# Designs tried in a protein design chat: VHH binders against F-box protein At4g00755. Part 14

Target 1, 377 residues: F-box protein At4g00755, of Arabidopsis thaliana (Mouse-ear cress) (q8lg03)
Amino acid sequence: MDFVNNLDTDTSLSILSCLDDPSDIVRASAVSRSWRQFVVKYSLSKNLCLKLFHQLSNVDHIIETSNDRNGESSEAGSSSLMDTRLLEKEHRAFALLARGCMSSPIESCIADAIRASSTDNYPVESILNTLEKRDRIGRTPSYWSSTGQHKTTVPESLLYKLIGDLCLITEVSIHPFQAYFQRGHPIYSSHYVRFRLGHEKDNSPHYNNSQDKKGEPGKSSIESNYVWTYTSQEFSMAQENRLQSFQLPEPVLCIGGYLLVEFLGRVQTQEMDGQYYICVSHVKVEGRSLAKSFRVENVDDNGKFGLKVLSYNDPKKMEEMDAEAGQDMDAEAGQSQLRNLEQLLNLLHRHPLDVVDYVWPDESDDEYAESEDEAEP

## First folded at step 19 (VHH; from dd5 with S30T)

Design ee1
Fold by ESMFold2 at other seeds, fold request of step 20:
Structure ee1 (fold): chain B 377 residues (1-377), chain A 119 residues (1-119)
Amino acid sequence: as target 1 above (377 residues)
Amino acid sequence: QVQLVESGGGLVQPGGSLRLSCAASGFTFTNYAMNWVRQPPGKGLEWVSGISWSGGTTTYADSVEGRFTIIRDNDKKMVYLQMTSLKTEDTAVYYCARYPDHYGDEYHEGQGTQVTVSS
């Protein structure tokens, strides 16, 4: 029925303003043409997204691909028509963003490890080792280590690039490293962890393409090269050899694609030198990536940017298309093999005579059990 | 201006109990984990206990686990250390502390409160 179409503007605004879920606003806009026009006219999708994700306040404009815009172009010649087209463009972009934040699959969101605030025995004990869920490759330990400190109050940090410019982050997991080869099998955790999400400053190097070697402790200050739009509370870390998961109190939209993990308070000395270390074997971050739908462009000096829409296809459908190609499983295995090779080459550079024995087993995550499949006759 | 003010120290016999308090101001208390550290006579600082921002997770040095309890009250911006089964080795100046980071959050501790355990 058309009773919704007969409601006056103030009544419709009152009803629609009670909706707390962006998906409900999108569903309400399908009820009638009048309600869709109302949602567009009063920017209800945009405003609700801004309430949920304050980081979106830095979006200055929407950029659409020319293919999408060509299908909706019409004669322009007045400020009223231009204002209406701007509002419809914003509505399309923020409605897509809301769908992506609600329906994209939960996945691992780290694309790359950038640098640590310090690294002992570089490059062997670098941040790159934290990308894998193992604590060894054959007989070779796999972990990042800070440098040693006599004071417990010296913090450490690990910097990662996320898989896209827009990721909705829900959980960070960290596995402190137990030095199984040292007397007492010490666990080099920290007292606390804290997470920051943000973007590079306009005048900062891009470490995936920069002069600094990937995974090397940078000579550039992390403090001066990044803007953190979200900083978590300080979570307690246990001195335990397990993956420890830290659920964010509310999902956080990361714009610009960087994660900083901070380690606060040192707890464990190394017996031989009496200094405190922090060592980590794995870092994982989970969330929903919007990388196939959006890009960040045109960042200005004030931190304002354009939100480019790459495709108006459903982000869940795009993920299904990738999975049907079967490439995600092979690609992940290939990336793991490449990281194993990088670690071996780093070890050979540092210790060429001692590395070769069982450093690179056939099955990197097996218990070394013999297989019945090896029967010869 | 970050301020941490400890109180509640005193003289106690071995096996006794004492409750230390720390009043926090000048920062967003619920963003930070809080700690108790101590300095025994003639020795360096020793971490005693810590508590997460929400109070949901507590940690203790081996020497005090099972005897000390750290508690926080986020509404009142207070941290407490309930000490029981006190030993002469627990004699120290106790400080309430907040750990630093690379982004200008400095190490902060209060003036300390003396705990003396003696027969």
Scores: ipSAE 0.385, ipTM 0.791, lowest interface PAE 3.6, mean pLDDT 77
Fold by ESMFold2, fold request of step 20:
Structure ee1 (fold): chain B 377 residues (1-377), chain A 119 residues (1-119)
Amino acid sequence: as target 1 above (377 residues)
Amino acid sequence: QVQLVESGGGLVQPGGSLRLSCAASGFTFTNYAMNWVRQPPGKGLEWVSGISWSGGTTTYADSVEGRFTIIRDNDKKMVYLQMTSLKTEDTAVYYCARYPDHYGDEYHEGQGTQVTVSS
């Protein structure tokens, strides 16, 4: 275990630098005090995270929720002791981040549907409907629709808030809407889809954003309020009524918690008016959420920010704790019930006669399917 | 600046073959899907075919499926349209194009190349 104590610094760094997997660095640190000392001193966890996710270069400090004795912090007479404390704090935070990126469960990462670049028949055919997997609730269709356009070249976009400030995104899935109630059952997808990940830029309410209905289709408030640190290639979208999955070429760490889905190239006209539409029944984003471990704070004018550690608990262990402890405090379950309530309110305003068909989905697809094997004998 | 240059058009008889080329420059070619669109005489633009950024997915209008093949070469920044079994209805100016977005990627097409199919 302590063979590192008999090696010089350059040899130890060479050995540790050959480890490509963050988990291997963590394991090496756990079995030797000398290796732990080297990992902390030479910032090996931080440097590996920066190699994997260049977006982390904008982290300028670590914020912890632990109590610190202010007397020790205000005693600024020892720069070597303060440097050691800073290196240990950075090590703890980046080691946790690396573990979260490797071991957190894959889950759905959308928290809120924020805005579409256009919406036909607002609010009935709004972006909120894309959070619902079903393409109908009772007798009422469930989908987002753009406004109609005579040109195929007018793009559309859907903006979502992710479940946390740090999410490692692997895959986006989109279900185009098939208008089963129209002749020919047309599918209103686009030729291409593209994804952007980033953060909000300006939150001042002094700008007038109430003019969305004045028909400014080439420019949206989305363009002016967000900074996109990642933009994907353009993926081809099939004109097929199924959930279509688009795996990112490499997992992307989203810092700031916003996803933009862009639809490029209109395909299908509506027979009634001859205009092109884009309609989507469901959007799903999969990845590893670090929301219970981290938050982003204090973005400055250089684009740098503080990385706040909320908890040093193992992300896998923390997910298991939440599943055992709370149903209503589970973010995914609580968001689902809120979304169902919003869907019910929308249904009540749109089609009151369809309310009796709506079912609260907390127990609609329970483990009752397992009892069929038991019931056969 | 973005530049798309089409070539390879000409006069052919029905049932003939022709291959169009498009040279792309001024943008990161491998980030974009590419398209062929055409404008028949006296009519508006119609989409003909598209190809994903990697070349792994190709799509075709119903009127050309089975007769046309779209190909891209990312190393040479080229898009091709191989046309076979040409019909008089395929007579048009053919353009190589990419679709716009909200963030300054505007619709771009070249000058076009004329394809004329006639007896």
Scores: ipSAE 0.486, ipTM 0.836, lowest interface PAE 2.7, mean pLDDT 77
Fold by ESMFold2 at other seeds, fold request of step 20:
Structure ee1 (fold): chain B 377 residues (1-377), chain A 119 residues (1-119)
Amino acid sequence: as target 1 above (377 residues)
Amino acid sequence: QVQLVESGGGLVQPGGSLRLSCAASGFTFTNYAMNWVRQPPGKGLEWVSGISWSGGTTTYADSVEGRFTIIRDNDKKMVYLQMTSLKTEDTAVYYCARYPDHYGDEYHEGQGTQVTVSS
């Protein structure tokens, strides 16, 4: 019955180390008490996850919601007992991570549009338009546009926040915009697109604490404030008005929850000014979110993170429970909504119209309500 | 460090064929799409063709589609442009190019190779 106990340690380690799927390690630990103890003792779940997702090397400790507070204040003395408790904690966390990577549903993982490297006709043609599948609202076009450039070699980028601190990303999809209202109906795509996944430098789940200096905030904010732990190969874009899907060669675990989409090589000039533009109507990112199970907490000076376990519930069960509740009860999702509001406020600061509130356009037009004649600034 | 070295240009009669080569070094070749661009006499740079990092997707300017074929060999770090049915309008200096981003990857092109289509 207990065939692990009938094998020497080196043979058992060799057998279990040949498993290349984290779920198989979790299943093995559930079949036999001896195998579970062996998996925990030799950190097999942790080590397999680290082999599969090198981004986990930046996670240097595990935090549990209530047990860590009690453990830190306890007077537990024996180092052999503490080692056992640490190994058990790591096993639980990495086993949960493995289950999430295999069983969480595939979903759209963008929570917020953060900023673009440039925006023409701000705020009308901003990155916010890329969150929706449409290329118009009523008769008003809906897309992001770069500013114009005379050289084809000037890149552009779009920055997004993902729905959680841990997302296993499989695919990014981009819909280039066709200017149906311009002569010739040009398509303003790029030759190539590249994707980066990563986190903020400042260890905040949001922006830096406003320590940035005044100046060119778009370029300064993106290049100086983010660390990219994954950079994809350069994918070719077609000059076609359709959602184009780019499957990553391997699924990528994004820790810290940021996506950068880079557009490389401008293709199309606007007839009126002879300058090259890039325009996008929609961006979608698909993957498996572990946001209900995990949060990343403060990074140290070496870029290492704590991995906080929020719940040991089945990730698929958690998704079903959240759908029934109708709201995201995760603290990280609440912080994401706050960032959306902050970005809207920044838009309003830069365009001091005589209006009270910013609203989305309806189907018939793309206008904002005006309530008073007074300016906002 | 990054080097792109074009070769294979020359004089060709209209309707003829020519194959350009580009040797790449100093970077992880399989992470990048590669391009051919050209500069006709007295004109600016014109994108001609591109090939994805894996070689699975090729793209062409309308003026060369059906006549030119871009190929890459990732093991040898080579890019080729097979040109057929050449026209006098194809006369240009041809460059192999890698496009820049905001994060330290700079635009790189080689020295170019002259293609002249005339009788």
Scores: ipSAE 0.438, ipTM 0.811, lowest interface PAE 3.1, mean pLDDT 77

Design ee1
Fold by ESMFold2 at other seeds, fold request of step 20:
Structure ee1 (fold): chain B 377 residues (1-377), chain A 119 residues (1-119)
Amino acid sequence: as target 1 above (377 residues)
Amino acid sequence: QVQLVESGGGLVQPGGSLRLSCAASGFTFTNYAMNWVRQPPGKGLEWVSGISWSGGTTTYADSVEGRFTIIRDNDKKMVYLQMTSLKTEDTAVYYCARYPDHYGDEYHEGQGTQVTVSS
């Protein structure tokens, strides 16, 4: 029944510390009042989260939503009263985080393409093209291309913003681009890929309108403006025209919402100039987003931050409610439409005749599939 | 800091076999893909073979596919290149290599081991 009341604290801690699954801790806290009090008092939910995701050691404090009327009270009570309320607040937040990491659905986690370390034929062959699954728009190829290099060791990188400040990332998928319009139909992949997850330094305005890429020979703005809290192993890429999926050995919690994809080892030269290129038609990131439950705020100089809880509703039920209400469909449709517009603007700069054909009614019977629209229930 | 030590090179007749070894230290070996590269007489470095961090995926240059096999042992922090059906064109200094961590750098490579295939 209620063995916590019948055992000393050290024995109860030993038994409950053997639980390594967040679901077991949540179930234990629901068994009885004494179990819940024990889980809260000894911070078992927080400690489990820290065991699973060491990046959470940088959480400095918990911030609750505007619905939290406790922020109005001028409480001058004893330290034991404030400690108890702090422990309860931490328990609620970390229990929610644990549930989200276990129960939120797997979804596409890229919100925006930020910049590439280099771009050939800028902006037409830009990182923005990697957000859509297709490798062409009518007659026009759709891909990102690096600039050419004579050395095979010069890496390239693509920087993306994720859909939220807290995402549990499980898999990154990359589709190398095959230049179907070149002799031999070469594929411009790399020998390896590596992934980094992290956050922006100092909330700098370098996110947009940065001059660093234009005024420097290398990619120093990416390296100087971001902190990478996770770096993956180096995965092999094949010279194959297919979506290639790279499962992370363990799911990784990204705090701060940035992904860097690094391409290591150039393989394919372009016949015309003899230089090595890397070209990619699509990048996809899959994981469990906690964006509807949490936000990261007030990151300080040493990486400490506030964890803001937006809603204590069950993440699975929030996803079901949003899909039923059209919230996820509205977000996907809006992002897809924005990407289509950006691609259309880039197409206008490169192939005005083809764009005119797409806009007029005679071209309206072509099937134009958006991967995010296809994913809607 | 990063150290790669190749061994196992030598003189071999055409059609013969040779196994190169590479001992790795100074870095978290299981985070990195590993490569064999070679430098034929009078030429620059050319990539020969690569192996993913786990050993689950191997890749080969067209000129060696079917004849060379790359293997890694993550417990012993070793990379091997099993070479068979050797040709005089395979004569080169062979390097065990890792791609650099920083933009603009070269391979992280060892001192190399000489393989000479002569009739």
Scores: ipSAE 0.278, ipTM 0.728, lowest interface PAE 4.8, mean pLDDT 77
Fold by ESMFold2, fold request of step 20:
Structure ee1 (fold): chain B 377 residues (1-377), chain A 119 residues (1-119)
Amino acid sequence: as target 1 above (377 residues)
Amino acid sequence: QVQLVESGGGLVQPGGSLRLSCAASGFTFTNYAMNWVRQPPGKGLEWVSGISWSGGTTTYADSVEGRFTIIRDNDKKMVYLQMTSLKTEDTAVYYCARYPDHYGDEYHEGQGTQVTVSS
């Protein structure tokens, strides 16, 4: 019997709670079947995901196509077997999510440009032009332009659809446009930019059943058709012709797949009419897309949703997480993990950690109940 | 509700210095960039300076760059404008301001504080 299997529950929880990295929890679960059982039983993968991304507290349920086809058992089924299968389902989903959040490549997360709050010379200078990274001389304009305003306080916004329902966003980048064809080559940026992430309202009729063309101005429809669950701080923009990157203070899990970029405070007038404009040549959003693994279903008014697992993209990863009857790891890797765990045990004996509140199965410690129930008349 | 209260204006001579203060309340101060704008006699509002939500980035109009310094104190919810090398052209009512958006955030400025630069 291995060293880990001889530890009591409190010691095992203390050791496993020291593992802040999702990869370490996955590796620990592969070292021995006993530790995998503890990771599953105490929802350590789920709890780590919630610690890292509090937005996941809105996950109402997990949907798997093969697991949920007929319901797991009839009403006469074993309750302990159903509990175990539910915990294993949650473990698989959250372990996959944690892996995706760590290992998926950083990529551009914009799929489509939807609408601007205003567009000069529509549709020629529309939001659609912001999707291309490089300027195209001699064709259509490579920028979006707002309409002109005499006041600097009139804001503008650009609405984009992301590549998936579940994206971990880290950075938004904006390239203000320099009008090389105007005297003085002015740059039409704004004083500030701000970002919102959210989802479309499900109760809205098909946008309005006359589905606006991409890039058509529609300030009112942006305000009425979307729910923004995240709003960033206001970042300063430089009046410089370059891609400007705005790192979010903390990675943000976007549920529902929409981004609004807001431009606050107009800076530059056009010489010909004396009006202030905002013009943008490119918008980029970087993050980790979980679109291949997950779909978000039925985001409700309270922000709760179903998390549907579309595919376990890495069968080897799932086999690592679900290890059964024998070690999935190479023997050398297994020996190294055991030595690391032994060092952690020695450290814990010398420097015991403060126990943070966990969901304890308080009365369940006695659930095994040796066969003789209390004898009463 | 959102409230911005400016103070610290007065009469100064050319080349002099003055520090303006703005006390902010009624909103999550650390989510917003803050600005100083001014209205010279007989003219419209002019943007003077801005500071990002964290204070890490400051911006200035060309006419004041190198002479004015914008500072914020997020713990005290204060914005300051340290003005030096003042010119008669700097005479204006100075306002502390927050820019609007289309969602719930309105343009807000205080009642202003008068700065007069003259012998």
Scores: ipSAE 0.444, ipTM 0.820, lowest interface PAE 3.1, mean pLDDT 75
Fold by ESMFold2, fold request of step 20:
Structure ee1 (fold): chain B 377 residues (1-377), chain A 119 residues (1-119)
Amino acid sequence: as target 1 above (377 residues)
Amino acid sequence: QVQLVESGGGLVQPGGSLRLSCAASGFTFTNYAMNWVRQPPGKGLEWVSGISWSGGTTTYADSVEGRFTIIRDNDKKMVYLQMTSLKTEDTAVYYCARYPDHYGDEYHEGQGTQVTVSS
């Protein structure tokens, strides 16, 4: 017997609301159909995700990729049935997100180096070199360099694209460059480093108003083209030739897929010109990517967006869920079902008029019907 | 509004000790690294010491390493500079400061506190 059905709502909510780990809510939803229905009805998966990652408050709606619902009538009238289908869709999406945030492997999350705030000797000393772990490729040095500055207070930044629209970031690592070919072998670090995570701003036609005398005509900068939903504390960077790791105080969900690394406070002058530089040989960011499961779509003027689910198929997570629910799932049974479906589809394709059966898209399509016979006394 | 208020300066003899204090307000103190900088007579501003947001990492200019200690108290929103073995060349106005960025965080320092080392 399912204890959720045998307890009052307030007691069940109290028990389930004490689950601080999204994986535990997912596990609770797999215990029985009654538990799952309760988690869905009260949006427990969604609410826990929002509690942990406030950036998810910008999700306006869930988009699924299933085509088996094409051509469905929008004329179904029951708001109660539509509310149930919305809650089911939200549960599936946020449960998948919770699993991804807790169990996807930790990996390097940088896809591209986009732009630096300044670059000396462009393009030879560009941000692209920071993707390489080594400070030398053969005899050629590999590093990014800022331009020189006489003031120590001029900041610098490096902008990166992450491997997906949703990444849970845990750690950023930076390797300052030691100029082994200069007298004294100077190390061009900064006093501090700070990280921002966010997304690209929607494109306004012009940054500069024709009546705005403060604006620079047609100029675009990383400061004006991005919205940062997270800004870290300022970490101290050592003037040392090593990869230095900066673990974020708590994991941060990056929505929209951009990382900015800011360098604050110049430390080292170049002897030739007496100017301060910042040089970096490598940048690495680590986290859990949800790129295989999710994409961000239709970002609006308020930063709200659709969360598109690309795939619910996660055999690793399905195996864990099935084991915890006590169901015996094996790969042979699943392969047999797929072979049977493929054979049927091939038969229908090759002999469409000889053997034609109606193939329903899936059983959930029947949940849409809200036809009610009128009751007449 | 960002406010940094230095105190604790004064006249000391060479070899003496002094402790500077900086009270911070008007910003989320625990998000920022903090610095001491100084301006000797007739000279420009010189970085002295820095401390990470948590207080876990401290850095020092070569001229003061081993003699000065930077400390922060995040509960009280204070940063301190404990100075020992003072030299006449340490004579300066000392400022508590934080670095700017490209997103509206300005360079901020207080009015400073005078430290004079002389016999």
Scores: ipSAE 0.508, ipTM 0.842, lowest interface PAE 2.6, mean pLDDT 76

